# Ledger of designs, part 5: VH-VL binders against Proteasome subunit beta type-11 (Psmb11)

Target 1, 253 residues: Proteasome subunit beta type-11 (Psmb11), of Mus musculus (Mouse) (q8bg41)
Amino acid sequence: TTTLAFRFRHGVIAAADTRSSCGSYVACPASRKVIPVHQRLLGTTSGTSADCATWYRVLRRELRLRELREGQLPSVAGTAKLLAAMMSCYRGLDLCVATALCGWDHSGPALFYVYSDGTCLQGDIFSVGSGSPYAYGVLDRGYHYDMTIQEAYTLARCAVAHATHRDAYSGGSVDLFHVRESGWEYVSRSDACVLYRELQKARSLEQELEAKACGIYPEPATPQGARECKELFVEQEEVTPEDCAIIMKTETM

## First folded at step 4 (VH-VL)

Design p42 (from ic03 with heavy chain L100Y A106P; framework fv_ifinatamab)
Fold by ESMFold2-Fast, scan of step 4:
Structure p42 (fold): chain C 253 residues (1-253), chain A 120 residues (1-120), chain B 106 residues (1-106)
Amino acid sequence: as target 1 above (253 residues)
Amino acid sequence: QVQLVQSGAEVKKPGSSVKVSCKASGYTFTSYYMHWVRQAPGQGLEWMGIINPSGGSTSYNEKFKGRVTITADESTSTAYMELSSLRSEDTAVYYCARDYYEYGSPMDYWGQGTLVTVSS
Amino acid sequence: EIVLTQSPATLSLSPGERATLSCRASQSVSYMHWYQQKPGQAPRPLIYDASNRATGIPARFSGSGSGTDFTLTISSLEPEDFAVYYCQQRSNWPLTFGQGTKVEIK
């Protein structure tokens, strides 16, 4: 699983892979890991999707009852604290659920991380799941609060695609959501392998152009050196925001 | 534009099999599930099964007890539903329908339907 | 399997009137959807997850409910709204539909 979310000037972005594991269930359809809670609130899933979906269903019911009684929905912060409190009642029952709540309220865009032990943290960037270290590598390098909407979409897609390539337990497609003042929007579903393949092509072209500009040319391969040269083109480990920007421009229109 | 185009009407004898096709276009075929739903004349809708075209995983309504087989061909973006040991009660319009989410999703686009008539 | 019971079976009304359709589940459901079907056509999604209107669906259609009791409301019937309406649960396999409510001209 790789899920991520970040807060920026134009809202909150949530993105996730779609790989599902077939434990004791019938067929393994592609997994939806970003779940709407209400018009201006999304939740990500980690642990088991079924457990998270159950908690979000209970949360949605409680928020609706509170809105009817009090005339307004709780803030994103209030909702995160409520979820943490509800889940903490099951502390010690080996409930292991981590989630990010992505929303917009009277204070603007808001992002919270909630864990089943009652932890509730506010932040600007969260990534959860087995692929999260790889996603953080991309996010930390490319994130800034004032990024444009298209820059945010590109960053999120590339971070998840990179993580799916590195993490054996992530894969499939990349789901992208955007929470604005007007509500959440399902932006796209993109094939993670296609995104990663285009990223590799973009990096290779940039490296070639840089080498030519600097007047650097590789020496002819020797019989022993041929394999070493090929090994230099084995899957690259680092993804940059510039690489992701090239992919976005290529796929536009 | 998303389209699901199904094969034409068929008339089959009891005991035979029928295979209905559903060709998808306008979206990434492997990113959405495909359901099969049938409707007998003048009756309601009955769910038959689902397939994930990415990998071919399926789940069937137990009511059809080994008579139904759903498959997908990624190279042609086509899903298939084969129903064997046909009975007169299997006379129905058969629909394919696309599914966007894993949990809680509606079927957002439907094929035009294929009438299968089982008669002797 | 979850059994969905729709009532009434037939609702005879005039244009401009309010239609209220019920769907009751044999056990609590997490997700309930509504579809509209006109003669000779495939079903068309109307409402998903109890209360959200599908793309292109007019504001006169609304859904509500939770648990075992769900309602579809058409605030003021237009001529094109006379059709059969089906509820569908997506909480447990197999997926199931209600038997349908026919909304017809009085």
Scores: ipSAE 0.000, ipTM 0.404, lowest interface PAE 15.4, mean pLDDT 78

Design p47 (from ic03 with light chain S30D; framework fv_ifinatamab)
Fold by ESMFold2-Fast, scan of step 4:
Order: C-alpha cells, then structure tokens, then sequence
Structure p47 (fold): chain C 253 residues (1-253), chain A 120 residues (1-120), chain B 106 residues (1-106)
C-alpha cells in the first residue's frame, strides 16, 4: 500500500495506489484507499481494507450523531481526536489501523495522522504503507505550501507512481483527490505504469536535449564553461519536482 | 451461524482457581476480540476483560487485575478465563461474548454462560 | 469508572402498552448499547450505539439519547418482551453496565 496526503495553500491532496492484497488463487480487484467521510473530510487507509472501512463507518456514524446533537460537525482536529479516542480502548490489543484525515473546516485546510494506539498528529505531509519511504523521497523534495493546484496534482501522482514502481506491494492505478473549501473532489484515476512510463520518456527527452545542446552550444572561453555541456544522469530511484514538471510538459504536447 | 459454547458448571472451594472455556465456531476466531463478563445471582452484569485472539494481547478490569488471566488457543478456536483466589462473592455466571468494535465494543454473540459456585 | 443508573428498577405493564426505559450515565458517554435478558439465558443484543437495531430485532424496539441520558422504547409490548433490560456504555475502560430494569406483567 502507498497512500499520501499533504496540506497546501489551496487545500489538502490525498492520493493512493489501488493494489489489493489477495491469495494466490484469487484475482486482486482494485482497492479504494481514499474514503469519503463527509463533504469536507476524506481519510486514507492502511491495514486491511475491511478493517479500515469498518472504522470509517464507525466514524461516519458518530459524526452524524454529533451533528444531530450539536447542530454542526466537529472540526477536523476534533474528528481526529475522536477517532483516536475511539480506537484507544483497544490500545495494547494489537489493533492496527492507520489513517490520514484530510479536511477543510473553519480554520482552513487541515491534516492529521491517526494510529490505532491513540496517536494523533497534526502535520503538512503524511505517507503511509509499504511504499511510503519511496513516496516521501518525492514529496520531501517537491513540496512547498505555496505550490499551485496543478503542481500539487503532479507531485501527488508522481510520488504514488514512483512508489508503486519500487514497492512490490503497491500497484495498479493512482487515485487523486482534492479537498477544497467547497468539499472534496475526485480528480482522477491514472494507470501507475503509464505515469511511470511517461516520467521515463520525459527524462530520456531531457537527457537527449542536453546532449544536443552540448553539440551546438559554443563553449565559453573559460574551462569551467564545459560543465554546462553534459548528459544528465538521473538515478532511477530519485524522482524530483523537475522530473514531474517534465512529465506535465510531455503530456500537454 | 456464529456460536460460542462454554464449559460446564463448577463448584469450587474458597482460595482455589477456576478456568472456564469458550469454544467459538461459525466465524474466523482471530478476526474478533472476545470479552468476559460475569453476573452474580440476582445482580447485574460486570465486565472482566478482553482478549485479542490473534497474538493473545489482553486488557483487564482493575477490580480483577492480579486474579484474572484470559488466554486464547487459535488451533482450537477456544478462549479461556481463569480466576484465582476465589471468594464466595465470585459465585456468578461467567459469559464470553464477541466484541463488535464496529459499534464501540457492543457484544453481538454470547456464550450460554458457566455457573461457578464458590462455597465450602 | 462511569456509573449507569437505570430507571425505573421495575416496570409493571400489560401487553399492548408502551414501555419507556431510562439509562443515565454519571458522565457523557460515546456509546450506549441495550441488551435483553430472560431467566436462564445469556443477554441478547437489542440496540447498538443508542439507536441502531441489532439483527433480527423487531421495529417496536427503538433507542434514543446522547450524552448522559438514553432511552429504550418498546412501542407495544408483546408477551415475549417481558424480561430484564440492561444498558452498557463505552467511552473509557472499564466497560460498565446498568443494574437493569425489569419489565413484568401487571
């Protein structure tokens, strides 16, 4: 599993792969790992899909009851603390549910990580699942709060696609969601292999263009000018914001 | 068709211990937590503890800590509750009940109960 | 620990009448469940999380309430409904039960 979420100027992004775990004799259906909780709240899932779906059903029920009692939904922070408290009575009993709650409330975009031991953390970036180290590599380099909506979509897609290529337990497609003040939107479902292939093509084109530039660019009088003429070498495991920008240019053309 | 079948009634002397069994069938034993609850004659229900059959992690009511031990055997789909240093006030019907965490620790299926009588 | 107080202790009614049972918690609770128990039998789940009927429970049973005050209602008593009813809370450990309300034939 690879799920990620990050908070930025224009909302909260949530993205996930669609690979489902299954037995050797059973077909593996696509899995939804980003689950709507209400109009302005999404959750990512890690652990078994059934267990996570059950706890989100529990959370949705409790939030509806609180809305009926109090006339309004709890804040994202209040909801995260509620979920942590509900699971905390199973602390020490090896309940393993991890989620990122992605929402918009009166204070704006909000993101919390909740774990079944009662952990509840506020943050700007979270990635969970076996692919998360690979996703963090991309996110940590490309993330900044002031990024545009399109930059955020590209970063999220690249991070999940990269993680699916590197992690044997992630794969399928990339689901992308955006939580805005107006509510959550399901932005896209994109094949992870296609996304990764486009990234490889964009990087190959960049290397080719740099090689050609070396052939036609007259070198400066100083020996140090020669450093400007080189074939770009990029490690397969490293996906940068520049790599993601290149893939967007290739898709547009 | 979920079923929890408990061991038979027991008569014990003060100071001894009792071990009650609860055999589960009709579902995946390790997928649900199991509670133990007791009821003294003519009295209400009292929660004793809970176990995760997957791995054997437990949590106990403070009133019984030091005297109660809950265990589970995955190979036989059986949970056990052992209560030591028995007193006359431990005379009760002891129930196992399946945890429905989906509804905040509601208990959806119950064993038939085991009467434990403590007397000399 | 959270104390649950059920009232009345005994409710004497005739078949066809409406039964209203109360459960009050010493502090606000997150979840409240209701169980029915007949002599010689294990408790039977009735209502989960204040208002959700358990599988197979007739529509005449309904639950309501929040915070510290919860109610179980039986709209029209059938002969098989004469039993003891228990509420159970979950908010923190330990889980606790009320002392029960006995619904008996008048």
Amino acid sequence: as target 1 above (253 residues)
Amino acid sequence: QVQLVQSGAEVKKPGSSVKVSCKASGYTFTSYYMHWVRQAPGQGLEWMGIINPSGGSTSYNEKFKGRVTITADESTSTAYMELSSLRSEDTAVYYCARDLYEYGSAMDYWGQGTLVTVSS
Amino acid sequence: EIVLTQSPATLSLSPGERATLSCRASQSVDYMHWYQQKPGQAPRPLIYDASNRATGIPARFSGSGSGTDFTLTISSLEPEDFAVYYCQQRSNWPLTFGQGTKVEIK
Scores: ipSAE 0.125, ipTM 0.590, lowest interface PAE 5.4, mean pLDDT 83

Design p48 (from ic03 with light chain S30E; framework fv_ifinatamab)
Fold by ESMFold2-Fast, scan of step 4:
Structure p48 (fold): chain C 253 residues (1-253), chain A 120 residues (1-120), chain B 106 residues (1-106)
Amino acid sequence: as target 1 above (253 residues)
Amino acid sequence: QVQLVQSGAEVKKPGSSVKVSCKASGYTFTSYYMHWVRQAPGQGLEWMGIINPSGGSTSYNEKFKGRVTITADESTSTAYMELSSLRSEDTAVYYCARDLYEYGSAMDYWGQGTLVTVSS
Amino acid sequence: EIVLTQSPATLSLSPGERATLSCRASQSVEYMHWYQQKPGQAPRPLIYDASNRATGIPARFSGSGSGTDFTLTISSLEPEDFAVYYCQQRSNWPLTFGQGTKVEIK
C-alpha cells in the first residue's frame, strides 16, 4: 500500500495506489484507498488488521450525530481527535489502522495523521504504507507550500507511481483527489505502469538530446500488458526522486 | 449468514485443562475481533478476553490471567479458548462472540455455547 | 473495574404491560449495550450504544440514557419477551456485564 497526502496553498492533495491483497494465484479487484467522509473531508486508508471502511463508516455516523447536536460539522482537528479516541479503545490489540484526514474547515486546508494507538499529528505531508519511504523520497524533493495545482497533481502522481514501481505490495492505478474550499474532487485514476513509463519517457528524451552528439539512443519502451508492471517481470530504467522534480519543473512551463 | 459454531460439551477433572473451539463462517474472519464470555449455572455473564484473529494479539480479564489462553487459526477460521488448572467454580457455559467495534465492542453474533463441567 | 447494577432483579408482569429496566454504572461509561437471553440459548443483541436497535429487533424495544444511568424499555410485552436482560459497558478493558434483570410472566 502507498498512500500520501499534502497540504498546500490551494488545498489538500490525497493520492493512493489501488492494489488489493489476496492469494498469490488469484487476481484481486482494485481497491479504493481514499475514502470520502463528507463534502470537505477525505481519509486515506492503510492497514491489514482491520476493515478501514468500517472505521470510516463509524466516523461518518458520529460526525452526522454531532452536526445534528451542534449545528455544524466538527473541524478537521476535532474529527481527527475523535477518530483517534475511538480507535484507542483497541490499543494493545494490534489494531493497525493508519490514516491521513484531508479537509477544509474554517481555518482553511488541514491535514492530520491518525494512528490506531491514539496518535494524532498535524502536518503538511504524510505518506503511509509499505511504499511510503519511496513516496517520501519524491515528496521531500518536489514539495513546497506555494506550488501550483498542476505541480501538486504531477508531484502526487509521480510519488505514487515511483513507490508503486519499488514496493512489491503497491500497484495497479493511482487515484488522485483534491480538497478545496468548495469540496473534494476526484481528479483522476491513472495506470501506475503507464505513469512510470511516461516518467521514463520524459527522462529518456532529455538523455537522448544529451547523447545525440555521441550517437547513443534510448532502447524501446517496455512491453504493454493487462498485468501490473512488476508482475510482468519487465526490467525498467529507474526514475529517481530527482527526475520527478525535474519533470515537474518543466511541466509548469 | 454469519455463524459461529462451537465444539461440544466436555466433562473435566479438577486441575486439568479444556480447549473450546469456535468456527466462524459467513464473513472475513480476520476483519473482526472475537470475545470469549462465560456463564456459570444460574449466574450472569462474565467477560474472559478478546483476540485479534489477524496476528493473534489478545487482552484478558485479570481474573483469568495466567490460566486463559485465546488463539486463532486463520486457515480454518477458528478461534480457541483454553482454560487451565480447572476448578469446580469453572463449571460454566463458554461463549465466543464477534466484536462489533462500530458500536464500541458490542457483540453482534454469538456461538451456541459450550458447557464445561468440572467434576471429580 | 466498572460495576453495573441492574434493577429490579425480577419483574413479574403480564403480556401487554410496559417493562422498564435500569442499569447503573459505578462510573461514567462511553458505551452501554443490552442483550436478551432465554433459557438454554446464547444472549441475543438488542440495543447498541444506549439507543440503537440491533438488526431485527422490534420497535417495542427502546434504550436511553448516558453517563451512569441507562434504561431499557419494552413498550408492550409479547410472550416471547419474557427472558433475562443484561447490560454491558465498554469504556475500558475489561468489559463488564450487569447481574441481569429477569422479566417473568405472572
Scores: ipSAE 0.159, ipTM 0.615, lowest interface PAE 5.0, mean pLDDT 83

Design p49 (from ic03 with light chain S30Y; framework fv_ifinatamab)
Fold by ESMFold2-Fast, scan of step 4:
Structure p49 (fold): chain C 253 residues (1-253), chain A 120 residues (1-120), chain B 106 residues (1-106)
Amino acid sequence: as target 1 above (253 residues)
Amino acid sequence: QVQLVQSGAEVKKPGSSVKVSCKASGYTFTSYYMHWVRQAPGQGLEWMGIINPSGGSTSYNEKFKGRVTITADESTSTAYMELSSLRSEDTAVYYCARDLYEYGSAMDYWGQGTLVTVSS
Amino acid sequence: EIVLTQSPATLSLSPGERATLSCRASQSVYYMHWYQQKPGQAPRPLIYDASNRATGIPARFSGSGSGTDFTLTISSLEPEDFAVYYCQQRSNWPLTFGQGTKVEIK
């Protein structure tokens, strides 16, 4: 799993891979790891899908009850504290649920990290899951609050795609969400392998142009994961899945 | 328990404006977004816009931008949709519908509809 | 904007038969909902988020699908099921509906 979220001038971005666990003999449906809680609140998921689904259902119910009592939904901060408090009742049991709550309230864009031990932290950038160290490497270098919307989308996609190539438990596609004052928006679903390949091509061209300007030529190198993706695209055999053929065609255009 | 009651049918001339009301009851008005959707006779559904009754922030379908204004009066639990510069192709039944945030903008309760006829 | 294409435009079937309705999106959608509409009435919610039946909806109605391809199935048509069915997506603004599939008696 690799999920990430960050606050910037134009809202909150949330992104995640779609790799799911399933049997070896059946195609795995894409996993949704960014879950809307209400119109202006998303949660990322890390942990068992059943546990995450249960806690989000409990959270939605509690938010509705509080709304009926108080006449309005709690703030993002109030919601994060509520979720942390509810999960703290299970402290000492083996619950492994980690989430980033991404929202917009009366104070503007807000981002909180909540863990099943009751941890609740406010921040500008969070990444969760087994791929998170790799995602942080990309985020820490590229992030700044004043990013344009397109820069933010590109950063999020690149960070998740990079993490999928380093983390054995991440893969599939990249889901991208944007939370604005008007609510959350599902921006895109992009194949992580294709996205990473395009990033590698752009990086190689930039390095080659820099080297030519200086009269120095860098030695080409390719990560192991990238080689596997290239090998899948090159294979023209009848046994090749149809989705691989579609990905190859988009690559050659 | 939850009810959305809309104003009655109207006949308008081309170039005029119409303002349709939707009175909510049976729930906390400010806790749910409200959608406006229209349906021309014999045709499908077309989304017009959404309002957050808490604070009045709106989002409109670009097709209606500049002609549609959605407002909400918290004190009376009433949402309004005003459409200006009416044309014959604006003849439709106009619906308000409550947003169900648990299921990503599904619409769980609908008003009965208001027929607006634009004719000269 | 995301375009939803429903097929077929019209299904002519008899009571007791199985109805299968398709909704295809121009790009991957996060949520897909289904509504039933009878003449002179407002739409009635039927299925939320691809596969969750709305309150009071009989078990003969089921939904499935993800990404760009979604299906509504009525396992055995009852007389009251002859109506127009609409799919609706939530991913981006604006919200969009399919053009509708009319299920009519043969």
Scores: ipSAE 0.055, ipTM 0.601, lowest interface PAE 6.9, mean pLDDT 82

Design p50 (from ic03 with light chain Y31W; framework fv_ifinatamab)
Fold by ESMFold2-Fast, scan of step 4:
Structure p50 (fold): chain C 253 residues (1-253), chain A 120 residues (1-120), chain B 106 residues (1-106)
Amino acid sequence: as target 1 above (253 residues)
Amino acid sequence: QVQLVQSGAEVKKPGSSVKVSCKASGYTFTSYYMHWVRQAPGQGLEWMGIINPSGGSTSYNEKFKGRVTITADESTSTAYMELSSLRSEDTAVYYCARDLYEYGSAMDYWGQGTLVTVSS
Amino acid sequence: EIVLTQSPATLSLSPGERATLSCRASQSVSWMHWYQQKPGQAPRPLIYDASNRATGIPARFSGSGSGTDFTLTISSLEPEDFAVYYCQQRSNWPLTFGQGTKVEIK
């Protein structure tokens, strides 16, 4: 699994691969790892599908009750603290749910990482799952708060696509979401193999342009073989506590 | 149908240990956490601890720290609660109960209870 | 630990009357559940998360409340409803129960 989210001037981006585990006698549908909570709040999922689905249902139910009682939804920070507190009762019981809550409230774009042991961290960048080290490598080099919307989309797609190429447990497509003041938007679903090939072509061109500017002869490009897209039948795989514990936080750049 | 069946009543001397069993049927044992709750005669309910049967991880009420051990045997779908260094104040009915975390640790199915009497 | 105080301790009513049971927490709680217990029996779940009836629980049982104040209402008592009722909170460890309200026949 590879999920990521980052906060920037124009909102919060959330992106994830779609690789799933299922039985071998049926084609596996692509999994959704970015889940809407309400109009201005999304969550990324890492952990068993059943546990993540259960806790998101629990969270949505509690938020609706609180809205009825108080006349308004809690802030993103309040929601993250609520989820952390609810899960903290299962601390030490191997409940493995890791999520990045991506939202917009009166304070603007907000991002929190929540883990099932009660951890609740505010940040600008989070990546979770077995592919997160690879995604973080791309994010750390390209991220800045003032990037344009298109730059943010490209960064998120590149980071997930790179992670799917490097991580055996990530793959399929890249789901991209954008949380704005007006609410969340499902931007796109793109094939990871296609994205990765486009990244390789762009890198080759950039290297050629840089070498030309410096008077250096670039090495001949050889060969652009297509990376085969993964089969529909996915090996059965469970998300481990170790996968849930892998997070990447914002570094001072 | 979901059913939790507990072991029979026991009479113990002060300073001894008791181990109560709770056999689960009608659902996937490892998919639900299991609570242990006790009730002294004529008194209210007191939470003792919880176990994840899928790995044996546990959390206990600090009041019973060092005296209670909760375990689970996946092959027999049975949870156990052992309480050591028994005193007369431990005389109670002990219940196992299935955790329903969809509703914030509500307990949806309960065993019939096991009376443990501590007397000399 | 969170202390739950139930009131009244005993409620003496006749069949057909409305019963209102209160549970007050020493601090705000995330979840509140209600259980019914008859002599010699295990507790039976009634209400989950303040207001959600457990499977098979008649419509005459309803729950409400939030924060520190919660209420269980039985709109019209049936003979089988005379029992002890317990509230249970969840916010963090340990889980705690109220001391119970006994609903008895007048």
Scores: ipSAE 0.223, ipTM 0.639, lowest interface PAE 4.3, mean pLDDT 84

Design p52 (from ic03 with light chain D49E N52D; framework fv_ifinatamab)
Fold by ESMFold2-Fast, scan of step 4:
Structure p52 (fold): chain C 253 residues (1-253), chain A 120 residues (1-120), chain B 106 residues (1-106)
Amino acid sequence: as target 1 above (253 residues)
Amino acid sequence: QVQLVQSGAEVKKPGSSVKVSCKASGYTFTSYYMHWVRQAPGQGLEWMGIINPSGGSTSYNEKFKGRVTITADESTSTAYMELSSLRSEDTAVYYCARDLYEYGSAMDYWGQGTLVTVSS
Amino acid sequence: EIVLTQSPATLSLSPGERATLSCRASQSVSYMHWYQQKPGQAPRPLIYEASDRATGIPARFSGSGSGTDFTLTISSLEPEDFAVYYCQQRSNWPLTFGQGTKVEIK
């Protein structure tokens, strides 16, 4: 699996490969790894398909209940914390779910990484899955907050396509989504092999230009700068398995 | 069609151990946690523990810690519950049950039960 | 551990009558599940999270409650409803069950 998401001037981009969890057989239907949660929130999926589907179902249900009680949906930060708290109830039982929550709320575009051990981080770039080191290599080279929409789409497609070529467990097509203030849009599904060939042509040209300049291309580093989502809350709370059901059913701040 | 099929009834002597099996079919075995619950004759239900079949991680009721071991074999889609140092009060029907965590550890499918009788 | 106390222990009724079963927790709980068990059979899920009927469960079964007091109601008993009913909490480890309420024919 290769999934990525990044925040930029015009919103949040989410992209993923479509290789099915059914194994090596090409006859398996394409997997959708970017899942709408509500009009202004998407989630990427990494882990078992059943686990991810179950936790998104639980999350959608809880958000609906909270909207009824509060009169509005929780912020993206609040939603990320809620998901982390719910999954941490199963801490120690090797629940393996990793997701990036991509949304737009009253504060603008927001992106959070949530892992099943209770980890919750705010950031500008996240990639998850077996292909993520390869995707980060592309993202580090091309990411800039002030990218145009078309530059962002190209960067996302190239990063996933590159990762699918390098990672045996990624492949198929690249699904691309864009979250704006108006909501999320499904931008495209593109064949990864076609995108990779285009990327190779561009890389060959860049290498020729670099050779002409007698320079050395710096090796891309893994993007950093994520902030723990706990740092965003006025009150910091410890989450225990005993607290999980209370958090999911009662209103907390 | 989800099914949990357990091993047959057993008669054990005090101080021995028993290992009950639960074979799952009709779903992806590693995608659901599995509980073990027992019921003494004419009594209520008592929770023993839970396992994640994908990694083998377990959590036990303190009452049984040190005596109970829950395991899972992915290749045969089978969960096991072994109880050692058996006493007469361990006579019970032992059930495996699939965890439905989207409803806060509700148990949606149950095995048929295995009667374990501890007698001299 | 959270102790669940069900009442009454036995409820003797005739078909067509309304059954009301209580489950009280020793401390506040967020989740309460209900199961039905017939003689010689494994329990079957009935109600999830106080009020959500499990798949295939008839509309005559309903659940309600919050905090420490939960209720299972069977609006009009059918012959197949005479069974033992158990509540189960999932607000704290270990998972615990009530002692059961037996609904029997009068």
Scores: ipSAE 0.013, ipTM 0.511, lowest interface PAE 8.0, mean pLDDT 82

Design p53 (from ic03 with light chain R90Y; framework fv_ifinatamab)
Fold by ESMFold2-Fast, scan of step 4:
Structure p53 (fold): chain C 253 residues (1-253), chain A 120 residues (1-120), chain B 106 residues (1-106)
Amino acid sequence: as target 1 above (253 residues)
Amino acid sequence: QVQLVQSGAEVKKPGSSVKVSCKASGYTFTSYYMHWVRQAPGQGLEWMGIINPSGGSTSYNEKFKGRVTITADESTSTAYMELSSLRSEDTAVYYCARDLYEYGSAMDYWGQGTLVTVSS
Amino acid sequence: EIVLTQSPATLSLSPGERATLSCRASQSVSYMHWYQQKPGQAPRPLIYDASNRATGIPARFSGSGSGTDFTLTISSLEPEDFAVYYCQQYSNWPLTFGQGTKVEIK
């Protein structure tokens, strides 16, 4: 699993792969790892777990009751503390739920990490799951609070696509969400292998153009067949936001 | 259709151990926690412990600490409760019950109960 | 441990009458549930989290309360409602039950 979220000037971005584990013998359907809680709040999950779905159902019920009693929804911080408190009641029973709550409240965009042991942390960037080290590599290099909406979308897609290529337990597509003052938006679902192949093509084209400018001509590459990203040749270099930006610019033209 | 089917009645001597089984069907066994509750003749209900069948982590009532062991076998969808160093006051009907997480450890489905009699 | 005290211990009523059962906790509790038990049978869930009726439970059963004081009400007793009723709390481990209220025919 690879999920990530980050807070920036124009809101909170949440993104996740869609791979679900169901054993070696059966193909798993695509899973949704970003779950709407209310109009201005999303939650990420640590993977396809019945526990995750159950906790968000419980959370939605409690938030609705509090809205009826108090006349307004709790803040994102209040909601994060509530979720942590509810899950901590099952501490010691190996409840392994890690989530990022992505929202917009009276203070603007807000992001919290909540773990089932009662941990509740405020931050600007979180990534969870087996692919998170790979996603952090991309996020740490490309993130800044003042990035544009398009830069944020590209960064999120790039980070998840890169993680799905490197992590055997992540894959499928990249789901992208954006929480604004007006509410959350499901921006896109993109095939992770297609995204990764486009990044490779953009790098190859740039290298070829530079080589031709110096009077050298690289040998043609072997034709690529359709297959999983994990079946492709993996390079040691980290995919950067600049690499992702090149591909997005090429597609826009 | 959710069902919890428990093993049959047992008669045990003081100082021995008993192991009661609870076979689950009609749902995904690893998706719900399982409680064990007992009831002495003519008395109320007493909570013994809980297990997460996915991974086997447990939490026990301190009153039974060191004597109770709850386990789960995913391959047979069966939970077990073993109580050692039996005393006459351990004579009771023992129930397994499925945890309903959404309502703070409510119990939505119960086994039929297993009578354990401890006598010399 | 949190102690739950149910009252009355026994309630002797006729079919058609209203039954009101109390459960008082030694300290404030987060969750309170109610169960019905008939002789020789396992407990049957009735009410979850003070006031939420369990699946298949008739509308004549209702629950209320918060903090330390909780009530189960049966608006009009049917013959099948004569049983023992238990409350159960969750806030801290261990889970605890009340001692039970027996609703019997007069």
Scores: ipSAE 0.007, ipTM 0.476, lowest interface PAE 10.3, mean pLDDT 80

